# VHH binders against (2R)-3-sulfolactate dehydrogenase (NADP(+)) (comC): the designs that were tried, part 11

Target 1, 333 residues: (2R)-3-sulfolactate dehydrogenase (NADP(+)) (comC), of Chromohalobacter israelensis (q1qwn5)
Amino acid sequence: MSRMISLREAETLAVAALEAVGVPRWEAEVTARALIDAERDGLASHGLSRLPFYLAQARSGKVVADAQARVEVAGSVIRVDARHGLAFPAIARGVERAIPLARELGLVAVAIGGSHHFGVAGAPVERLAREGLVAMAFSNAPSAMAPWGGKRPLYGTNPIAFATPRRGTDPLVIDLSLSKVARGKVMLAKKAGEPIPEGWALDIEGRPTTDPDAAIAGSMVPAGDAKGASLALMVELLTAGLTGSHFGFQASSFFEPEGEAPSVGHLMLAFDPAHFSDGYLEHIEALFQAMLEQEGVRLPGTRRHALRRERGESLELPEAVVDELRAYAVSRV
Short names: E, the ipSAE of ESMFold2; O, the ipSAE of OpenDDE; V2, 0.75 times the mean of E and O plus 0.25 times the DockQ between their complexes.

## First folded at step 4 (VHH)

Design a02 (from c29 with D102M; framework vhh_8ghr_2; at its last look DockQ between E and O 0.67; V2 from the best seeds 0.00; counts 0 for: pae E 5.5 > 2, grease 32.2 > 24.2, SAP .757 > .668)
Fold by ESMFold2-Fast, scan of step 4:
Structure a02 (fold): chain B 333 residues (1-333), chain A 123 residues (1-123)
Amino acid sequence: as target 1 above (333 residues)
Amino acid sequence: EVQLVESGGGLVQPGGSLRLSCAASGFTISDYYSIGWVRRAPGKGEELVARIYPSSGYTSYADSVKGRFTISADISKNTAYLQMNSLRVEDTAVYYCARYYMFWSGEYAFDYWGQGTLVTVSS
């Protein structure tokens, strides 16, 4: 059963629930905003359904509810320590520092350590692109994929995101998980009692499986097989490696209420195209025009932008999620 | 309830300056309830001129006004300002202050508008 709720009501409810477990107002607001934006994009698995897990982890101390992210600038590198708090406040502070510095230097990196679930990876790079910057983002996560040829998961699905501003229209946004399919599709098949296609996942012995339960217990197959596995390793090193954060096999679950902080890492790169060449926006349109001359071609991000316009100012949320958030909101400490 | 009231418009010669004010009531200017300035000239569409995130101090400008216009906010007075320098005939427009909400993706939407203030740049 679903319930229609306005964006403003959803945000008010989410903020109240976060404040009830000790998250300060600004951190609560940016977290709520990120989850609501995921709902707008049709990515419900990264939206408000995540919030009860964050709330439970804040209550247990696995997430440091009142963490204040620390920001230090070292040349072109903006170092952000999330301090085992939620990721979204740390990302927001890094992005705000990156925008003016990228315009000054031409290229900056935002390195975030001691962090949590990055959410929709395309969203922070879209934010940078709307400020005229070309951007990339990388995150590691608790283990889901094994090294190519192996069977024990060591890396998360380790997303890569990219965005570029465009002349007079919405940014192009690429947002890729490095598994062949999102883990959520395996979970959906399990719920429906249906098999998964061959090639999506391996069982605990490293053998291909069509059984969703065996897949969840085992590992996700990388997109492009060995190529995707190498990309996942690169992301692991760029994120957890560069920030001194937990590798996937050291990181605790985003879904378990208790235990050590996940302490994962993120990296964002922001490029000011004006520092690299003249007429970047005009120049890239030649490629996009050539692509769009072919019927059936859509630029990455087009579906995301269209879905936001279609859904408007309201969200459809499961009643169970709304009820759980309301229960938190009224249970103030 | 919620009100945005502009002031400071008027007639000015090319090269002159004006400072527009936007007094907000019924809500507090913050990162969530941020202010932008939008202008509309006869025969032209709407143009977002400048935006501000008051708590962070972050600002953004249209290419047409970069280096000439400065947006600022005084949180204690719940008022946003647009300082316009080196004005050109092309800057002639009705200027609106508007409350905007920025989504996590950086996309924004305006949900409340002032009545507008006319700025005329002519000799």
Scores: ipSAE 0.507, ipTM 0.809, lowest interface PAE 1.4, mean pLDDT 90
Fold by ESMFold2, look of step 7:
Structure a02 (fold): chain B 333 residues (1-333), chain A 123 residues (1-123)
Amino acid sequence: as target 1 above (333 residues)
Amino acid sequence: EVQLVESGGGLVQPGGSLRLSCAASGFTISDYYSIGWVRRAPGKGEELVARIYPSSGYTSYADSVKGRFTISADISKNTAYLQMNSLRVEDTAVYYCARYYMFWSGEYAFDYWGQGTLVTVSS
């Protein structure tokens, strides 16, 4: 069963649940807003359904509930140590520093280490784009994909995101994971007792499989095959590599409360286009117009923005999720 | 209780100046909240005129006021200010200070408002 809940009620509930496990108010608000925003964009798997997993990990100590991320600025690099806390507050601190610094210097990097699940990678780059900056974001994750030609998962699905401002309208937002399909599609096929298409996954011996159980035990195929595997490696090095964090094969699950912290890494780049040329916002519209002249072409991100407008002031959430959050909210540690 | 109290509005001639104040209580403006000034002219919708992130010092302005208005904050007084110079008849509006909720994506909505202060610019 599902329930309709207002955005304010959802935020109040999520913040209360996070505070109950020891997350301070500001960090709880930032985390709640990130998850609610994913719900608004139609990305329910990255929305409030994730919160019970974060709450369990904060209660167990796998996530340090009251971690205060440390921010150090070294020239054009903003270094953020999330200190095994939730990722969203660390991302927020990095983004807030990046905005004025990118305007001053033209280009900055935010390097975040010792972190947790990045959430929707398109969201922080869109945030930067709404401040007038061109942005990219990268994150690694617990392993899901093998090196090309191998069979042991070493890389996460490792998103790459990009956004640019546009004059008078929503930013263009690209948000891609590097697996050919979402792992959730394999899990849905397993639940339905149906095979998966060939080319989605490999079994534990590295053989193509249509069996969802074998796929779950094995690895996901990269988008673009060998090229996608190379991009996943690049993301591992740009994130976990640069920040001294865990590579995908060293990172623990984002879903279970036991074990060592995942300690993954993130990288964001922010560019002030005014430092690069005059008239960027007007200039890029020529490309978008040329794209849209082709029937059937859509600019990346338009579907998510349309969903936000359609959903209004409320969310549809599973009753089990609402009930679990309420149970946390009344508990006190 | 979160509260925002504006002051400093009034009647000025074109080319004149005013300074608006927004005293905040019930929260600390330096705790990463964003404070903005929104104006509503008769027969027109809301316009976000200026905003500040007091913790970083970052500011931004609507094109209509850039170069003429300056937003600032005094963290020790928990107060934001809007210095309005070179005022034009088109600046006539009720000016509200507001704290706004920023969605993760950077889209925003206002969650607490002041009662507004009238600024009239007339010859």
Scores: ipSAE 0.066, ipTM 0.513, lowest interface PAE 5.5, mean pLDDT 89
Fold by OpenDDE, look of step 7:
Formats: sequence, C-alpha cells, structure tokens
Structure a02 (fold): chain B 333 residues (1-333), chain A 123 residues (1-123)
Amino acid sequence: as target 1 above (333 residues)
Amino acid sequence: EVQLVESGGGLVQPGGSLRLSCAASGFTISDYYSIGWVRRAPGKGEELVARIYPSSGYTSYADSVKGRFTISADISKNTAYLQMNSLRVEDTAVYYCARYYMFWSGEYAFDYWGQGTLVTVSS
C-alpha cells in the first residue's frame, strides 16, 4: 500500500526520524534531501526506503549518528573524512569546497573516506554541473561482484557518474552501476518466485545461475563482463584505495543494522571547462544536436529530469516506510 | 512563521550606492535555507540578482550586476545584505529578498518572499 505525501512533509518526517536517533539538524536535513531527490527522480531504491536502515544502524552505532565530516584542502585535493557517519553530509561539504576551488585551479578532486552509502551517484555531479562544472563521481560499496574469472565477490556495484552543464537547459547526467542489472531486480524475482534471466548472476561457485536464491548467495555479473569487472576494480582503487577506506569485501552491509561501519570511499572530480578551452557549451551542444537528430536517441538524464518535473511537489511512498519513519520520529531514541 | 523584511531602498543618483538589508525570522539562514535577491523592474520580468551560501561564502550574481553588487550575510543577526555600488538607471526596480530551498541535485526554488523595497536610480 502506498501513500501520497508532499515533499515538505516527507522532509519533515525524515529529518525528525534522523534527529530522533541523534543526527544533528544539518546532517539530517542534507540526508533527507538526498533521499527525497532520489524519490523525485523515480529512483525509489535509493530513496526514503533506505532511511530505516540508516536509522537502525545509527541506533546500533554502526553509523555514527553525530559524526561531523572533516574537510582538509591540500592543493587540488579536498580530503573529507566522513568519520563513519552518513555519506551525504560529507558529500555536501566536499562539493561546497570543490566549487570555488575548481574555478580557481581548473580541476580538483574530492576524496571522501570512512563513508557510507553514496546514494544516487548522479546527484552530486548534477549539483556540480549546475554550477558550471564538469564532474565525475565514483563510489565503492559492499561486495557484490567477483573479479572476472573469479567466484568470490570483492567489488561493490561501484557506480560511475558523469555530468556536464548544457546551454540553457538541464545538465546531462550519466549514472551507471557497473553490474549488468540491479540487485533489486533479482530480489523482485525472488519475491515473485520467478527465475532470473541467464547472464545476470553467478552462484557461489562462479557458475551462471537463473535461481534468484543462488544469485543472491553468489555475485552479480559485471556490466560488459570482463570490461565491467575491470572498471569496478578501477573504482575500488580510486575510492577505497585512495582514501584508505574499506574495499568492497571489507565493507559491512548497508542494510544490516549491526556490525562494523562500512567505511567505504568516494571520489569526485570537478573540471572547470573555462580552464580548458573557450566556448565549451557551444562546442558540446553540437554533439548533443547530432545525437538528437537520430530517432530514438535521448540524452542521459532526460528521463529523470522529466520524472522530477512530473512528480512536482508530491511523492508516492510505501505506507510501511512512512509508518516506520514516524515511529522513529516519536520514539526520541 | 517564516518572514523576510527588506529595508534600505530609496532614491539615488546614477553612480550612487545603496545597501539593502533582509532580516529573516522563523528560520536560520544557511546554505540550504539561504537568501537571494530578486528584482522586478517596471515592464520587465523577474531577475535573480544575487544569492549566497553563507556557510561556504559562495556567491552568485547576475551578469548585469557583477562587479557592482555584493551579497553577504550575517548569521549572527540572521540578516542578508545587498551592497549596490555604481548604480545605473536600469537598476531601478523593486528588490525582493527571498528564501530559497536548494535541492540535493542543486536545483533551487524560492519559497518565501519579503514585501520588497523600491530602488529608484534617477538623475
């Protein structure tokens, strides 16, 4: 059962729930907005349905509820320590520093360590793009994929995101998981008692499987097979590697309430196109026009932007999620 | 209740200066509940003049006012300011202070407005 709720009401509820478990107001608000934007974009899997897990982890200490991210700037590198708190405040602080620094230097990196679930990878890069910057984002996650030829999951789904400003319209936003399919689809198949298509997952022995249970116990197939596995490795190194955070196989689950902090890593790059060449926006628009001249071609991010506008000021949320958030909000734990 | 109250408008000659103030109440000015100045000139549409992210100090200006106007905020007073220098006749407008809500994606929307203050630049 679903419930319609306004954006404001959703934010109020989410913030209240987060504050109830000890998250400071600013961190709570940033987190709520990140999750709500996921909902707006039709990415419910990364929306408010995640919050109950965050809350439970805050209660257990797996997430440091009152963590305040620390920012250090050295040259073109912005180091952010999330201090095992939520990811979104750390991301926000990094982005805020990145904007002016990128304009000054031309290219900067935000390296976030000791972090948590990154949310929608496309969101931070969109934010940077809206400030006139070209941006990339990387995050590792708890293990879900095995190296190519292997059978033991070592890498997370490790999203890669990219965004660029466009002249007079919304940024182009690319947001890619490096798994062939979202794990959520496997979960849905399991729930439905249906097999999954071949090529989606491997069992514990590294063999292709159409059994959802075997898939869940095993690993997701990388997008592009060996190429995807290599990209996932790159992301592990760029994020967890550079920040000294946990690799996928070392990171605890984003869903389980108990255990050690996941302590994953993120990397964002921000480019000021003005430092690279003149007339960037006009130049890239020629490419986009050429693309759009072809029937059936859409620019990345178009669907999400459209959904965002369509949804307007309202969200449709599972009643169970709303109830759970409300329960936290009133418990004042 | 969220309220914004502008002050400091008036009549000035070209080349003159004014400082507008926006006193906020019912919320705390922050990067995510921050302040922008919007002006409406007679016969013209709405123009975002300036906005600020107080925590980071980041500011954004319309091209038409860059180098002449400066937006600032005093968090201790929960007040935003617009210093307007080298005023031109075309700057004549009603200036509104507005709170804007910034989404995670970087989009923003103004949700509360002051009553506006008239700035007239005339010789």
Scores: ipSAE 0.645, ipTM 0.913, lowest interface PAE 0.5, mean pLDDT 93
ESMFold2, look of step 5: ipSAE 0.020; ipTM 0.489
ESMFold2 (binder alone), look of step 5: mean pLDDT 82; pTM 0.824
OpenDDE, look of step 5: ipSAE 0.617; ipTM 0.900
ESMFold2 (binder alone), look of step 7: mean pLDDT 82; pTM 0.821

Design a05 (from c29 with D102H; framework vhh_8ghr_2; at its last look DockQ between E and O 0.57; V2 from the best seeds 0.00; counts 0 for: pae E 6.8 > 2, grease 32.5 > 24.2, SAP .774 > .668)
Fold by ESMFold2-Fast, scan of step 4:
Structure a05 (fold): chain B 333 residues (1-333), chain A 123 residues (1-123)
Amino acid sequence: as target 1 above (333 residues)
Amino acid sequence: EVQLVESGGGLVQPGGSLRLSCAASGFTISDYYSIGWVRRAPGKGEELVARIYPSSGYTSYADSVKGRFTISADISKNTAYLQMNSLRVEDTAVYYCARYYHFWSGEYAFDYWGQGTLVTVSS
């Protein structure tokens, strides 16, 4: 069962629930907007269904509900300490500092440590692209993938995102997980009592499996096999490595209400194309035109932009999610 | 009802200054919304010159006005301002105050507009 709710009603509800567990107004607003934007983009697994888990972790102290991110600028590097709070306020602080600095210097890095679930990796890079900047983002996460040839998971699915502005239209957005399929698909198959395709996951002994339970106990297969495994390692080093945060095997679950803070890391890069060459926006359209001349080709991000236009000012949410958020909002002291 | 009312426009000589005000009613400017200033000059399209997200203090400016214009907000008065310094003839336009929702992805949508206030920069 689902319920229609306006974007503004959804945000008001999410903010009230976050404030009820001690998240200050501005931090609550940016978190709510990130989750609502995920819903608008058709990425419900990163949307409001995540909020009850964040709320439970804030209530237990696993997420420091009232954390204020600390920002320090060292040359072209913007260092952000999320202080074991939610990731979205830390991301917002980093992005806000990155925009003017990238325009001044031509290239900046935002290094975020002590953080939480990055959400939709494509969203912060799209924000930078709407400001005229080419952007990349990387995040690690609690363990889900093993080193190539190994069987014990050490790295998360470690997303990479990229965005570029385009003249007169929506930014191109690439947002990819480094596992062959999203871990959520295995969890969905388990709930449905259905097998998974061979090639999605390995069991605890490192053998291919079609059993969702064995897959959950084991590891996810990297996209492109050894190539994806190397990219996941690269992301792990660029994120947890550069920020001094927890590696995947040191990070606690985003879904368990209690325990130590996950303390994961993120890296964003912002490039001002005007510092690299003249006419960047016109120049890149030659590539996009050549791509679109081929039947069946679509540019990355097209589905997200289409879904936003279709959905407009309303969201369709599961009744259970709405009811759970209302219960949190009403519990406010 | 939601309403935005601009004031402070007028005739000014090149190099002069004006401060535009945007009084909001029917909503609180710190509640999930941002305010932008959009101008339209004769024979030109609309240009977003400045925007502010009052709850965070985030501001952004068009390249044409950076260093000359400053956007601010007074939450207690529910009013946004555009301080316009070193005005040029090309700044002549009707200036609109508009409410916008700033999505996490950086997309925004204007949903309410004021009536506009004329700024003329000429000798």
Scores: ipSAE 0.491, ipTM 0.811, lowest interface PAE 1.2, mean pLDDT 89
Fold by OpenDDE, look of step 5:
Parts: C-alpha cells; structure tokens; sequence
Structure a05 (fold): chain B 333 residues (1-333), chain A 123 residues (1-123)
C-alpha cells in the first residue's frame, strides 16, 4: 500500500525521525532533503525507503548519529572527514566550500573520507552546475562487482556523475552506475520468480548466470565489461584510495543495521568554466543543438528533470516506510 | 513556527541610505535556508534585489542595485541585512525578506516571506 504525502510533510517526518536517533537538526535536514530529492527524481531506491536503514544504523552506532563533518582546505583540495556519520552533511559541507573556492582558483577537489551511502551521485554535481560550475563526482561502495576475470566482488557499483550548466535551462546531468544493470532489477526478478537476462550477473564462481539467487550471491557484471571494471577500479582509487577510506571489500553494508562503519570515500571535482575559456555556455550549446537535431536523442538528465516537475509537491511512498519513520519519530531514542 | 520580520524601512531623500533588517525565527539561517530581499514597487512586478548564502558568504545582486546595495547576515543573531546606499526614487518599494528553500539538487523556492517594510525615496 502506498500513501501520498507532501514534500513538506515528508521532510518534517524524516527530520523528526533523524533527530529522534540523535542526528543534529542541520544534518537531519540535509539528509532529509537528499532523500526527498531522490524521490522527486523517481529514484525511490535512493529515497526515503533508505532512511529506516540509516536510522537503525544510528541506533546501533554503526552510523555516528551526532557526527559533524570536519572541513579542511589546503590549496585546491577540500578535505572533508565525515566522521562515520551520514554522507549527505559531509557532501553538503564540501560543496558549500567548493563553490567559492572553484570560482577563485578555477578547479578544486572535494575529498570526503570516512563516509556513508552517497545517495544519488548526480545530485551534488547538479547543485554545483546550478552555481555555474562544471562538476564530476565519484563514490565507492560496498562490494558488488568483481575485477574483470575474477569471481570475488571487490568493488561497489562506484558511480560516476557529471554535470554542466546550460544557458537558460536545467543543467545537463550524467549519473552512471558502473554495473550493467541495477541490483534492484535482479531483486525484482527474484521476487517474481523469473530468470534474469544473460550478461547481467555472475555466480559465486564467476560464471554467467540467469538465476536471480545465484546472481545475488555472486556479482554484478560491469558496464562495458572489462572497460567498466577498469573504470570501477579507477573510482575505487580516486575515492577510497585518495581519502584513505575502506575499499569495497572492506566496507560494511549500507543497509545492515549492525557492524562496523562502512567508511567509504567520495571525490568531487568542480571547474569554473570562466577560468578555462570565454563563452563556455554558448560554445557547449552548439553541441547540444547538434545532438538534439537527431530525433531520438535526449540530453542526459532530461527525464529526471521532467519527472521532478511532474511530481510537483507530492510524493507517493510506501505506507510501511511512512509508518516506520513515524515510529522512530515518536520513540525519541 | 517559521517567521521573518523586516524592519528599518522609512522615508529617505535621494542619495540617502537605509539599512533593513530581517530577523528570522523558527529556523537557523544557512545556505540551505538562505535569505533574499525582494521588492515590489507600485505598478511594477516583483524583483529579487539581493540574495545571500550565509554560511559561505556568497552574495548576488540585481543589476539595478549592484554597487549600491549590500546584503549580509549575522548567523549568531539569525538576522539578515540589506544596506542600501545611494538610494534613488526608483528604489521606492515594499521590501520583503524571504527564505529560500534549497533542494538537495540546488533548486530553490521561496517558502516564507516577511510582512514587508516600505522604503520611500522622495525629495
């Protein structure tokens, strides 16, 4: 059963639940907004349905509920320690510092260590783009993919995101998981008792499988096969490597209530196009126009932007999620 | 409850100065709850005058007031300000303080407004 709820009501409920488990007000608000935005974009897998997991982890201590991210700036590098708290506040702090610094220096990096679930990778780069910056984002995650030729998962889905401002319209936003398909689709197939298509997953022996159970126990196939595996490795090194955080095979699950902190890493790059050339917006628009002259071509992010607007001020959430959040809010743990 | 209260408006001669204040309550001013000044002149539409991201200190201004107006915020007092210098007759308007609600993706909307304060510039 689903329930319609306004954005404001959703935020109020989410914030209350987070505060109930010891998350400070600002961190709670930032987190709530991140999850709500995922809902707005039709990415329910990254939306409020994830909050109960975060809350449970906060209760167990797996997530440090009252963690406040620390920011240090040295040159063009913004170091953020998430202190095993939620990721979204750390991301927010990094982005906030990156905006003016990128405008000053032309190019900056935000390196976030000791962090948690990154959420929608396209979101922070979109924010930077809306501030006139070109941006990239990377995150590692708990293991889901094996190195090419291997069978044991070592890397997460390790998303790559990119965004650029556009003249007079929404930013272009690219958000890519480096798995061929989302794990959620495998779960749906399992639930339906249906096989999955070939090429989606490998079993525990590293062999292709169409059995959802075998797929879940095994690994996801990288997007672009060996190339995707290599990109996932790159992301692993750029995030967990540079920040000294846990690699995928060292990171606990984002969704299990118990265990050690996942302590994963993120990296964001912000470019001020004004430092690179004159007339950036006009220049790139020529490319977009050329693209759009082709009938079947859509610019990345178009669907999300449209859906966001269509949803308006309301969300459709599972009733169970709403009830669970309400229960946390009342418990004042 | 979220509330914004403007003060500091009044009558001033051309070339004069005024300082408007916006006291916020029910929330903490931050980059996610940034503050803007919007004015409505008689017979004219709404104009965003200035905006501030209080945590970062980043500010933006309408072209019509650039170089003359300065927006600032004191987070410790949960108050935003608009220093208006070199006032012109065309600056006559009701000035509203407004809160920007920032979505995670960077979109924003006005979600709360003050009652407004009248600024009259006349010789």
Amino acid sequence: as target 1 above (333 residues)
Amino acid sequence: EVQLVESGGGLVQPGGSLRLSCAASGFTISDYYSIGWVRRAPGKGEELVARIYPSSGYTSYADSVKGRFTISADISKNTAYLQMNSLRVEDTAVYYCARYYHFWSGEYAFDYWGQGTLVTVSS
Scores: ipSAE 0.554, ipTM 0.860, lowest interface PAE 0.6, mean pLDDT 93
Fold by ESMFold2, look of step 5:
Structure a05 (fold): chain B 333 residues (1-333), chain A 123 residues (1-123)
Amino acid sequence: as target 1 above (333 residues)
Amino acid sequence: EVQLVESGGGLVQPGGSLRLSCAASGFTISDYYSIGWVRRAPGKGEELVARIYPSSGYTSYADSVKGRFTISADISKNTAYLQMNSLRVEDTAVYYCARYYHFWSGEYAFDYWGQGTLVTVSS
């Protein structure tokens, strides 16, 4: 059973819950908004359902609730140490610094280490695009995929995201996980007592499986098979590698309160197109026009933006999620 | 309770100067919020005149005021300022201070507004 709640009410409750476990106000607001934006965009697995795990980890100390990310600028590289806090405030501080620096220098990198779950990778690149910048983002995560030809998971599902501004309309946004299928679909099949299609996952011995239990114990197949595995390796090196953070096989779970911090890495790139050529925004529309002349072609990000407009100022959430949100907010009273 | 209070408006001759103030309470201006000045002139829509992130010092300006207006912040007084120089008749407007806050999607631009202060430029 679902319940309608306003965006402002959901934000108020989420912020109160985060403050109750010691997250400062601004960091709580940024985190709450990231989760709510995921809900608005139809990405519930990255939305408010994640909040209880963040709260539990802040209470246990696995997440440092008031970490106060440290930002240093080294030429065109903005170094952010999340200090084992939540990722969203660290991302926001990096983005805030990247905007003016990219406009000055033409391109910059934001390298974030010692961090947690990145959330929806398309979100920070879209924000950069709404500031007029072309952007990419990468993050690693606790292991879910094996090297091609292997069976031991070493890489996370390791998203790659991209966004570009467009003249007079919403940015184009690409947000790709490198697993062939979201792990959540395997979990749904398990709950339904149904097999998964062959080609989604491997068992613990590296063999294809249609058994969701074996898939959960094993690994996910990369999107594009060997090519996806290579991209996942590249993302590990661009994120955990460049930042000195944990690779996927070293990173602890985002979902349990016990253990050491996950300490994953992120990389964002921001480009000011005016430094590269004149007329970028007009020029790219020729490509989009050619694409859209073909019936059935949609530009990436269109569905996400349509859902936002359709949903307006409210969310439809399971009653259990709303009840849990209220319970966490009251714990501070 | 988050509150923004503007002051410093008034009547001034073309070519003159004014300094607007925006005193913030209920939040710390340097906690990675940004402050913007928005103006509304009769018969025209809203124009974001200037924006500052006090934490980083980043500023941006509308083309119509670039080189003439300067936005700044005094962290110790929790206050943002708009220094308006070389004023023109077309700068006549009600000027609002607002807390500018980007959601990840960029959808919720300003969440708290001041009451506004009138600036009249005439000879």
Scores: ipSAE 0.072, ipTM 0.585, lowest interface PAE 6.8, mean pLDDT 89
ESMFold2 (binder alone), look of step 5: mean pLDDT 81; pTM 0.823

Design a20 (from c29 with Y100E D102L; framework vhh_8ghr_2)
Fold by ESMFold2-Fast, scan of step 4:
Structure a20 (fold): chain B 333 residues (1-333), chain A 123 residues (1-123)
Amino acid sequence: as target 1 above (333 residues)
Amino acid sequence: EVQLVESGGGLVQPGGSLRLSCAASGFTISDYYSIGWVRRAPGKGEELVARIYPSSGYTSYADSVKGRFTISADISKNTAYLQMNSLRVEDTAVYYCAREYLFWSGEYAFDYWGQGTLVTVSS
């Protein structure tokens, strides 16, 4: 069922599989790194288990395998066209341009259109935070949530991520899906033949359901009900809206091998705290210390950082995933 | 066979200069695999003194060496250098060349280390 594999072996295998379907070396490397980091963080549903779906879509042309992201800068806005390729290369290009520009201007936006699955939303904001920048990220996705009061899904679970550098330690990272529970938990319940708790999802008629199959056909309940639904709408407008990309109901599945490109959108904001005030890093520690004085409080991102160190240089992956990646890698010209 | 081989260490008087070299083989230095110089000295602990991202041209330095040390890379020779000027007694340490792997999260991990080269600054 599962196989131990080193980080280096996993990356070599993932890159070879991506190159075999026409993804150029650099784009393959950044994609592999993103998926491996998800595994390191204990977020396997966003890790290498995604790669076979990306490979199948690249092979069919649903993902443009050889797309190279196009970057243009207008003032404080870095516009990135992913050109219906994988999202990770486009995100990397936007981040590379954002770092020096945010230091110069104090605040920049990275608007990415024509894109694909954003992956772990916390990761690119953590990257910006490790460069001394406060960052936020937003993405839309194929439909999973309905407007509040409605029953037809129009928006994805539309993540919001935030990170801030900290003095002498790992960045604080917040990474939020706007559904009450991750959609992957419903998938796990379906696989196990178990019901889901009431309040997780609605069926196709907008009624609460405990049946995983009815939930998958219907919609996910927003975190905080109407409040989360409004946040999901805001994310939809900030991402697909601002970039001219597909709204969730217009976007094709990240899991089906055939069809039109998903063409989703992302937005990242990077703030240079030195442009806003003096002593930001020292100042925010007062808040963190006040939080940590309370029994049971942990800062966001702490488990993620601990898990990376604990797992070290190896990953546990399903044998089926490893075998499928090996099969793709061998097909390389 | 990934390997990093350091050279250029030695004994020097305060105010003197040394140039350390780090020859890489089995991989290509790039932003993907960047090179850092790390020193270890009794009483000072481990310190990353300089880092280079060859394809971007970006360099970074610890405050303790800023303005005195310069890191560079020759991509054609797959070699990184650390030019150390205005050396001080507190720069005495074993200097390691290390390959950095940049994770998607922006975290760096040193995954291969050179043998280390001793730099002694004394009167």
Scores: ipSAE 0.456, ipTM 0.787, lowest interface PAE 1.6, mean pLDDT 90

